# Ledger of designs, part 21: VH-VL binders against Protein FAM180B (FAM180B)

Target 1, 160 residues: Protein FAM180B (FAM180B), of Homo sapiens (Human) (q6p0a1)
Amino acid sequence: TQPHAGQPMDSTSVGGGLQEPEAPEVMFELLWAGLELDVMGQLHIQDEELASTHPGRRLRLLLQHHVPSDLEGTEQWLQQLQDLRKGPPLSTWDFEHLLLTGLSCVYRLHAASEAEERGRWAQVFALLAQETLWDLCKGFCPQDRPPSLGSWASILDPFP
Short names: E, the ipSAE of ESMFold2; O, the ipSAE of OpenDDE; V2, 0.75 times the mean of E and O plus 0.25 times the DockQ between their complexes.

## First folded at step 11 (VH-VL; framework fv_masavibart)

Design j4 (at its last look DockQ between E and O 0.68; V2 from the best seeds 0.00; counts 0 for: pae E 9.0 > 2)
Fold by OpenDDE, look of step 11:
Structure j4 (fold): chain C 160 residues (1-160), chain A 120 residues (1-120), chain B 110 residues (1-110)
Amino acid sequence: as target 1 above (160 residues)
Amino acid sequence: QVQLVESGGGVVQPGRSLRLSCAASGFTFSKYAMYWVRQAPGKGLEWVAVIWYDGSNKYYADSVKGRFTISRDNSKNTLYLQMNSLRTEDTAVYYCARHGYGDRYLFDIWGQGTLVTVSS
Amino acid sequence: QSALTQPASVSGSPGQSITISCTGTSSDVGGRKYVSWYQQHPGKAPKLMIYDVSNRPSGVSNRFSGSKSGNTASLTISGLQSEDEADYYCQSYAGHNTYVFGGGTKLTVL
């Protein structure tokens, strides 16, 4: 009895309702307006008026429903990214999701009161950053190696 | 039924310590941020502290910062407030409250409170 | 943090409508939708009556309504009843994981 290979969950179904960002500039403005972590561990846009705009509502949905809210979910997303490393460049949506997850890690790292938790978020952030660089340099990376974060990796070392 | 029950209040001298407890029932305690709010006799409500659902983050009012510690044990469905270096101005009914409505910054469920009296 | 400003007391006769104001700043009441109102009877715990300026929780009478203009939120109680006699507190989120209450308003039903 051959083990039924679990059908890859069609990643297409979850992304279908969120239109591509109309303007990268608007997303930057939304991020610049500030985000905050709530007491439930969710990221929110601080400016309610901005959050009520179409781009703001889209970002809100991404932050609440697509960006992992815990370390375990973030690590799972990281693993998926690593599995995709040898494939084609990420879709615009997946790349955006990667960036927002990285951003989420920064906020969580900063909010963390315990050194161990900070270290864990820092490590995951560093790995996501590497995946970002890897994706950006797909087809351009020398010797099929991702760019090294160099001295930045040493700053993110939770155990100096 | 959703319920919060505070305990541990009493009379204590200035400079002493006291630990309050809040027992939660009727809901999944580990999914909710929790608060302490106090009310001095004949006075208004004052926010004291908040703790995240998983205990990862804690914040305090300036009036209690460095003296009080909020904590929780999700396995016991219990919220705590360790109060050190108590002052006469800390005399109040202490309420535990639940974070309500997801991303909303409000207190939807309250306990009946426990009285803390700090007197010489 | 400075408390939100409420009138110390308001009064009304049965069947009348009364309004309680809650004035803050652009950093709390004026800048955010997170304004809530609580009712507290003597010797009882506070009860949530309004959230997000104007929303009623389940089980709260439709006689209670909320609004906001600028930096001032308002609680209106229509068709005033004797059981409405209580202290009322507004509450807001002031950012940076800080919370602020109003000073409270004593409502007397004459």
Scores: ipSAE 0.192, ipTM 0.723, lowest interface PAE 1.9, mean pLDDT 86
Fold by ESMFold2, look of step 11:
Structure j4 (fold): chain C 160 residues (1-160), chain A 120 residues (1-120), chain B 110 residues (1-110)
Amino acid sequence: as target 1 above (160 residues)
Amino acid sequence: QVQLVESGGGVVQPGRSLRLSCAASGFTFSKYAMYWVRQAPGKGLEWVAVIWYDGSNKYYADSVKGRFTISRDNSKNTLYLQMNSLRTEDTAVYYCARHGYGDRYLFDIWGQGTLVTVSS
Amino acid sequence: QSALTQPASVSGSPGQSITISCTGTSSDVGGRKYVSWYQQHPGKAPKLMIYDVSNRPSGVSNRFSGSKSGNTASLTISGLQSEDEADYYCQSYAGHNTYVFGGGTKLTVL
């Protein structure tokens, strides 16, 4: 069940103390340079002070519970997204999962020391990006013209 | 019980090579990042290298970069340290250590250590 | 990375409390929660005593406690016993796959 809807005594949902205009700036700071991939394969927030803000606490929860920590988990999530392709647009939570999982793949791509592993992460990232385009297009694109990222797949290739 | 057992230490001349092994038991080795940490006789602890849980990434202290290679074989539950171009300042007890649970960045399980002596 | 600064030695009498300091920078001890302490008896491997600044692993006596303020972490041993005589190392993670130990503190029980 959705955390904010089912937990009215949760300090993150009760008495929200942060003014909304500052939340987007903190989130961009967190995403810009505030994340680190740890040696266990988990993406986490580097700065504990930023992690303690309302946007930081929410991001940490999403990273901890919903972003896969390895290639197998990421591929399983990708398969679930592909199974949902013909359904309605993803919920806000599932779309955030999709975007953060894609971000995790970029970190994994840059951390990989071998070209074959970089290629595997790049492939998964390209497929997640395709799912993102597909989901954003639901309700706005004709069903007989599916979206494609074909030209962008070569940009994600780590080889010359 | 969880344990780590190092082997492969010995006496070697400068410029030679050694390979250390660390046998792991009592836990799912392939789920954990692993470390080498060394201690020169009568001196403090010095981090040497880390390898990620799947072997995908490896990082080294500046003092050993380019000379030492950390590796692992998850099918054999074994961690390795290949030490090339050994110098007298590499003389130390070498410990393998397990990364602590989660994002704690600590060494929660240590082996007993294996002594490497580099001398003429 | 520079080593964390610890006093070379500290001493106390049985039953007393002693404190060992560990001073780093804002990029490791000061800015992160990842401070741990290790006890090492002669000829033995280090043993984890405190992690994440102040937490004890199971099997570690509640006489051991940790804290930090600013760029300095502290290990406090209360009710000092002769078996506490050992070397103590602090350790921190400074980011960017960098792991830093203190120089070590020899604890003498008088």
Scores: ipSAE 0.006, ipTM 0.604, lowest interface PAE 9.0, mean pLDDT 81
ESMFold2 (binder alone), look of step 11: mean pLDDT 91; pTM 0.929

Design j5 (from j2 with heavy chain L107M; at its last fold request DockQ between E and O 0.42; V2 from the best seeds 0.00; counts 0 for: pae E 9.4 > 2)
Fold by OpenDDE, fold request of step 13:
Structure j5 (fold): chain C 160 residues (1-160), chain A 121 residues (1-121), chain B 110 residues (1-110)
Amino acid sequence: as target 1 above (160 residues)
Amino acid sequence: QVQLVESGGGVVQPGRSLRLSCAASGFTFSKYAMYWVRQAPGKGLEWVAVIWYDGSNKYYADSVKGRFTISRDNSKNTLYLQMNSLRTEDTAVYYCARHGYEGDRYMFDIWGQGTLVTVSS
Amino acid sequence: QSALTQPASVSGSPGQSITISCTGTSSDVGKRKYVSWYQQHPGKAPKLMIYDVSNRPSGVSNRFSGSKSGNTASLTISGLQSEDEADYYCQSYAGHNTYVFGGGTKLTVL
């Protein structure tokens, strides 16, 4: 009797509640209350009471399933953002993920005990900031060329 | 069976160095953060050091900072503790412990049997 | 970092229920998901008995239960048996990726 391979839980059902962004004020309160980076590289909401709220649960799901937990995943997301650079402005959902990923980089940069790791997160953070600028400038900046953060990226590069 | 086995303990003089090892088996070692916890004779448990699952980050108790180095080799399923400039107050049984998790619930779910380090003149 | 506060010793007779308290601060014990209890017999390694305040690992007797009120976590052992005689330690998150242990409680079965 072959053990029935557990049906992949339809990732589609968890998706419905995540598509509608929370009110910006609520997200601000959650983020302002603070996150914590655990020893597994996962970000969590520090305040358990806030985390148990509907907005808190949504943010938890975003942090667990949509915000990359490692450098490689972050770089992959960065590449996707770069591929979208010539397209229309990001959706509110994609923009939120961009911001949360940037915030994730800040926590990881701060937590990094080794200089090399710090440098890597700093570089990725700078590049994400550049992508944020590209998105914000779409339709507003001359010749669709926002100011480059390249000079900042070079400052954050530990390996010039 | 999930298991941790410490080794490398012994008797050393103050100022000397010792390296502890912890061999992991029965689980995917690279998916877990690892801790060193020590217990002085007749005393309680004290956190010593932590290393992240991929070795990217390390943290130390103030009592051992600058003297001890935690490391891991995931290819060998082994955790290490390099102890330099040993002091008499470092005398303890040293345990390696797995930082287990169930979702967002964390615990030290697996412990080794410990290895005794005695620092005496 | 201040250790969590436990009573130094607790005693009970076989069949009785005893409770061990663990008192911390809002910054440690307040983080409920990190509160754990460990049993340690003489000359043995600690064994996880309770995690996340009240959850039992597989293989742990249902005589062991955990609770929390405010900044105090509690371990209750019902139907006390001679094999329960051991040291018990609580643990909580202490911030900055560190943990704090209680001072330990010696349980004597009379």
Scores: ipSAE 0.439, ipTM 0.807, lowest interface PAE 1.3, mean pLDDT 87
Fold by ESMFold2, look of step 11:
Structure j5 (fold): chain C 160 residues (1-160), chain A 121 residues (1-121), chain B 110 residues (1-110)
Amino acid sequence: as target 1 above (160 residues)
Amino acid sequence: QVQLVESGGGVVQPGRSLRLSCAASGFTFSKYAMYWVRQAPGKGLEWVAVIWYDGSNKYYADSVKGRFTISRDNSKNTLYLQMNSLRTEDTAVYYCARHGYEGDRYMFDIWGQGTLVTVSS
Amino acid sequence: QSALTQPASVSGSPGQSITISCTGTSSDVGKRKYVSWYQQHPGKAPKLMIYDVSNRPSGVSNRFSGSKSGNTASLTISGLQSEDEADYYCQSYAGHNTYVFGGGTKLTVL
């Protein structure tokens, strides 16, 4: 599974708190406390006490800088991922970005007021899920041998 | 100057429709979510609807859901409220309001002066 | 019905301090920092006075302050003046793109 917790080296930056890298149980609690979309299309941590923790501030940075705010931005990121299918596995940071983008699509799917908009978000989510599974296979599969994913379209193709 | 100006209020009979407009000026309208808030005579404020900055999502108070439609035209800097199947309890001053941002989420930082809608025979 | 409870009225003499309460639930006021206060004079639009529980917008007098304890937010007006006579509303975000106001408090300056 990807990414992992631990003490990865980071020579490019040092974060706010002096604590070690994120513990998985703290990240789970952050996501369990819930995320919300604001009216500007940005995904935020709803519990401000958790948002103020070191893992919460890191999650907020990832959401703010790397999760697209609209469908066009999400589709552009998806295209970049598809262009990189033959490359090495994503960095831990880029994989987290992929997972959070997929999560934001679920929130936007749930928030959508119109059936056509729901269908478009559902399609993008299915494709991001495929890219997630593809990247997981890169860590476990020979190059050029992606897993057979089958069709997700019938599950995520709502009618108007 | 940042300004919101509502129009389209008036007197209508129950069951009829009315369309409100809110003209925005002095700020980049397409960067802000917009709201309708109403106030019945002698009563408090009631949130009515919100529309996201790009018009992609719309949410309504339960009291108006299915009857009112919020919309926006970002090329004209204008917010709209289509009110169908009006009831006497919809009688109110209707304000448009701008979503506040910075560290200030979920509040209304700029208000129009309101337009009166009266639903009576 | 409003999810936020305010007293119907409050009064004070010029120069005194008064406090208006706004009681919600743990899910809105208790856990969230999105409490705002609005002042409304008769026949006028509301004006934002306090946001995020305790912050003042530019141009709002420092006589206005806000605080929160548990599920109750408070607006305090110090050095009460006759022009402070107005209706005051608290507002919070209730989740799921839903916004709630208090019922309003009429402040009378005696």
Scores: ipSAE 0.013, ipTM 0.608, lowest interface PAE 6.8, mean pLDDT 80
ESMFold2 (binder alone), look of step 11: mean pLDDT 89; pTM 0.917
OpenDDE, look of step 11: ipSAE 0.335; ipTM 0.758
ESMFold2, fold request of step 13: ipSAE 0.006, 0.006, 0.006; ipTM 0.581, 0.598, 0.580
ESMFold2 (binder alone), fold request of step 13: mean pLDDT 90, 90, 90; pTM 0.926, 0.925, 0.929
OpenDDE, fold request of step 13: ipSAE 0.409, 0.418; ipTM 0.797, 0.801

Design j6 (from j2 with heavy chain L107Y; at its last look DockQ between E and O 0.48; V2 from the best seeds 0.00; counts 0 for: pae E 8.2 > 2)
Fold by ESMFold2, look of step 11:
Structure j6 (fold): chain C 160 residues (1-160), chain A 121 residues (1-121), chain B 110 residues (1-110)
Amino acid sequence: as target 1 above (160 residues)
Amino acid sequence: QVQLVESGGGVVQPGRSLRLSCAASGFTFSKYAMYWVRQAPGKGLEWVAVIWYDGSNKYYADSVKGRFTISRDNSKNTLYLQMNSLRTEDTAVYYCARHGYEGDRYYFDIWGQGTLVTVSS
Amino acid sequence: QSALTQPASVSGSPGQSITISCTGTSSDVGKRKYVSWYQQHPGKAPKLMIYDVSNRPSGVSNRFSGSKSGNTASLTISGLQSEDEADYYCQSYAGHNTYVFGGGTKLTVL
């Protein structure tokens, strides 16, 4: 029997794969299969077989550990995004995180049984949508001018 | 150390109301979803209702929907069940139960001793 | 409400192994890993014995085990003892934030 040598420590093996987004087509198929909220406020994939695939396990980890599970956490994330408006566009990881957080808000809005809670989730979702549009607009829009959803009346008022 | 204690059971006539309480101790109540489960005399267990950890969402078995209301007061570590329009078929021991914190989610890890509700004319 | 199907009773002699079945549908038992088992002695509250199909909480004897095949979950009790005589209930998550129990199985130790 040959003796074995000790393995060197390698910090680059920590967390591998989680920071690499899946292709959009794979994400679409997982989301088409369906998600649901549990009673602890965590979002998960309904179909266990899909959840067991590598892309399903990655999505599960993102939903469980990196997407806010309550209104306070989502509002804190929203504030951080608003503070970054003048910075570079989000990394692909952070943008995926933003999109999944927005999707989570839709599920929580639909699941909320009280009108007040639905209103708060709807407001936060609208603000996340604005931050998404702002990030997509970086490099193409005037600085410090976020996109806005003006009233339809302004589009019906032509100038000479 | 972890304990759930139900109270408020008794004998009432059909059509009347009753409110059950469940006092929680030995754990951080506001972190856990809570449940009511009932058992008619000589019968099996029947899930009645669930309330999410923060009280934001409530769900009911079809047999009690529209008549029962689950609620919680996280500042008092107390779970409630308001039972309106009681029927004789609601006669049961009512248990409060805690959502399991470990594992994948959907089980009842801690149970109270139960409180008897008898609906009889 | 939908229910999980359990046999009304099972029996065994001390030292035997017995199995209690719990049959549901593809949407509750078949596709999900959310089956739990509860033991209830007369006049007592239920006690969790198995969660997530096969996991045993601390303090539960290793004589209790769980498994699933298709739409049927199973509780197996090995080395049967007189203290195991009780009612046993399976429970699953039925989707849409609803929960369902089996009808219960009375275990008699002969």
Scores: ipSAE 0.012, ipTM 0.621, lowest interface PAE 8.2, mean pLDDT 81
Fold by OpenDDE, look of step 11:
Structure j6 (fold): chain C 160 residues (1-160), chain A 121 residues (1-121), chain B 110 residues (1-110)
Amino acid sequence: as target 1 above (160 residues)
Amino acid sequence: QVQLVESGGGVVQPGRSLRLSCAASGFTFSKYAMYWVRQAPGKGLEWVAVIWYDGSNKYYADSVKGRFTISRDNSKNTLYLQMNSLRTEDTAVYYCARHGYEGDRYYFDIWGQGTLVTVSS
Amino acid sequence: QSALTQPASVSGSPGQSITISCTGTSSDVGKRKYVSWYQQHPGKAPKLMIYDVSNRPSGVSNRFSGSKSGNTASLTISGLQSEDEADYYCQSYAGHNTYVFGGGTKLTVL
């Protein structure tokens, strides 16, 4: 009796209702108002009033359902981004997802009590930053080379 | 049945150390943040410490910071509290509690019966 | 850590409705959505009665309800019974990964 491989939960159904943010400025205000990592490793909007707004609810859904909550999930997303590197520029949604994942890495890096964990998050962050730069310069970068993070990469080196 | 059982309490002298344990059963221990809360005799509840579900992050009340260490072994379904440099004011019933699993909400949905720690000369 | 303020004691007769208040400051109670209430009988562990201001866990009597107004959360117990005699504590998230309890309220059923 072959164990029935659990059907992959169709991740497609949650994506349909996330309208593009009407105002990028509102998203910045939401981020500026502060995020917090909970005891389950998820990012949340600190201000409940802001979280209850339409943009806040959208951000909440992104942070809870689309942004990876662990290192493994983040690395998987990074791999997908790397696979897309030679393709067209990311969609607005995918680019937003990339940015939020990078932000998540910063919070996790800051929260990490152990040097090894900090180093891992720093490395993943650096790689996500590189993917961000790569996407931003698609069609503009000389010889299709992403810009170098230069001295910033050395600061994020988890293993000096 | 979901259950928490504290152990390791007793009578100790000031300056000594004690280690408490909390055995969890009836739920997936590794999916929950865990807390220590204490109650001095005839007094109210005082939050002591929290540990994340994977043990990656720990936070303490100012009253115990630098003296107490919260830890967990998810393979053994056990929470620990290492108490060093104990003081008379640390005399209390110590409860382990589970984080309620509803997003960003901070509450304690399951409690153990507690273990008494007495610090006396 | 600034404690949430509760009345030291409240009393009521069987069948009456009583309310216990829990007051914080905006600086002390940054996230009021996390207000929870616990019942504790003598020599027993605390029991969660209300979470997230007004939500009731399964198995808790519908006589227990929670609300908030401004900086004050309230626990209401309707149809007071002798078994409701206990200490009640409010709890909230105080920010910076810290937690705070109220001082507790002793409920006496007359």
Scores: ipSAE 0.216, ipTM 0.716, lowest interface PAE 1.8, mean pLDDT 85
ESMFold2 (binder alone), look of step 11: mean pLDDT 91; pTM 0.932

Design j7 (from j2 with heavy chain G103S; at its last look DockQ between E and O 0.51; V2 from the best seeds 0.00; counts 0 for: pae E 7.0 > 2)
Fold by ESMFold2, look of step 11:
Structure j7 (fold): chain C 160 residues (1-160), chain A 121 residues (1-121), chain B 110 residues (1-110)
Amino acid sequence: as target 1 above (160 residues)
Amino acid sequence: QVQLVESGGGVVQPGRSLRLSCAASGFTFSKYAMYWVRQAPGKGLEWVAVIWYDGSNKYYADSVKGRFTISRDNSKNTLYLQMNSLRTEDTAVYYCARHGYESDRYLFDIWGQGTLVTVSS
Amino acid sequence: QSALTQPASVSGSPGQSITISCTGTSSDVGKRKYVSWYQQHPGKAPKLMIYDVSNRPSGVSNRFSGSKSGNTASLTISGLQSEDEADYYCQSYAGHNTYVFGGGTKLTVL
């Protein structure tokens, strides 16, 4: 009954075709369904069907080449982010990179078998979360008073 | 050449302990996860344990949990398997194997020659 | 008792092609690309022949090929030769630090 005169028609959508919708839901499924940390210290996608989708291939690239695979690399990225606090908001790509690095820290925190290593990952995660808050409030937060996690940092410690 | 050489196998009584070693050469040992895999006489292959490249994490087959300990010394290019409370069903050739760095994970690309452990009374 | 099922034996004549099956579950063979095949001659260590379902390591003959359909992986050996007579094992990673082998298949070249 309702006309769609204001929308372009493409043969795949109109013909009841085989075209799948663009895939924000696939990205959600990838993050929800899970990643796993391999025996080489790299984070990767568990489900190869999801990994073969366009969002899955993009995520694989980010995880393998741009998300640090160890604590030293993560600390170096964190320092770069801290140096950028006074600049413009991060690009969408850099912000995704920040979030994925934070997610990586959670996986490494849970994989760590030693309390000291667990504490190091928890501290780095708290600092990345702080950088996330800072970037989200650029233009709204005072530039000389960075956001603080306060009691959140103590919650992330392996020893309260 | 890339090489893994197991040692320390022998005949022991049930309930005793034995320590296996695996000497690695021809590659950067500290960059690779390592495995123990065993094969009972006339039987198939069974994964026993894995240790991450830096020794940070260790995992075991259910059949050996609590009795076996995998470890490594990256300064000596050596992998170890400490086997306690041995049972007759632990009788097997024990192989060390290297995690395949040239692929997307979870394969055993280089194997040692194996060392025989016989647990009998 | 492995989680992966292989036939106990298979045979073929020189020059023939044969296929060895390896059936697992959706959580190991079905959804993951981590299927490998190993050749083992009597008294020798296993040798990696195929990894990630279908890839050959350097130095492995192109007579060996791998494939997967559903929960079943397959190793195909074309142009059988007497040196192919050996035991063949499939192996997969099922997640949660679970490494599974098939029970093995004895290939006899007649």
Scores: ipSAE 0.012, ipTM 0.603, lowest interface PAE 7.0, mean pLDDT 80
Fold by OpenDDE, look of step 11:
Structure j7 (fold): chain C 160 residues (1-160), chain A 121 residues (1-121), chain B 110 residues (1-110)
Amino acid sequence: as target 1 above (160 residues)
Amino acid sequence: QVQLVESGGGVVQPGRSLRLSCAASGFTFSKYAMYWVRQAPGKGLEWVAVIWYDGSNKYYADSVKGRFTISRDNSKNTLYLQMNSLRTEDTAVYYCARHGYESDRYLFDIWGQGTLVTVSS
Amino acid sequence: QSALTQPASVSGSPGQSITISCTGTSSDVGKRKYVSWYQQHPGKAPKLMIYDVSNRPSGVSNRFSGSKSGNTASLTISGLQSEDEADYYCQSYAGHNTYVFGGGTKLTVL
């Protein structure tokens, strides 16, 4: 009697209700107001009043349910982005998800107490940044080559 | 039953080291952040250290920073506190506590009974 | 880190209601809902009584309630009983991965 492999919960159903942010400026203000990484590895909006607003609630849901909370999940998302590299520009939602994942990496990099962990997050961040540049220059970059991060990549060297 | 049991307390001289242990049972230990909180005799509660559920991140109170090290072994359901360069002011009952899920943030829902550490010359 | 401010002691008669205050700053109690209260009997470990300002864990008596106004959180105990005699501590997240406790309040039931 083969153990029934539990069907992967279709993560697709929770995504449908997150309307596009009405004002990108509000999202920037929310991010600028400050995020905090909790002891469970989740990002939260620091200001509860702000978090209770409609844009704040949306961001909260994105950070809790869509942004990967660990390195493995982040690497999986990165792989999906790399697979999409030769395709059309990312949707607004996917691009937002990419940016928030990059932001998450920065917070985790800063929070990491161990040099090895910091290095791993730095590497993933650099790769996500590269994917961001790649997407932004789709249809504009000569020969479809993304701009080089140049000297910035050296600053993100996980093994100084 | 959900339980935390501290051990390793005792009497030590200033400058010496001591290692505390906290054994967890009745829950999935690896899913919870863990804390150390201490209480000096006849005094209030003082937060000492926190460790994330996977051990990836650690934070300390300024009073113990650079002297104490929090760690965990999830395979053994055990939390540790390595205390180095002990001082008389480190004399306290040391409690291990679990981070609760009720609010996703910064509450201690389960406590051990504590272990006494006495630092005296 | 400066402790949250609590009264050193409060007292009440059986059946009465008492309130214990916990005053912080705009950067801790004033900014966040993550205020918890703990009961500690002599020689015992602390017990969580209230979390998120006003929520009770399962098994905690409905005689215990919590509230917040501005930078002050409050624990109210109604219908005082002899077993309520204990030390009570408030706790809050203070930001920057730090935690703060109140100085504690000794409750005496007369």
Scores: ipSAE 0.265, ipTM 0.736, lowest interface PAE 1.7, mean pLDDT 85
ESMFold2 (binder alone), look of step 11: mean pLDDT 90; pTM 0.920

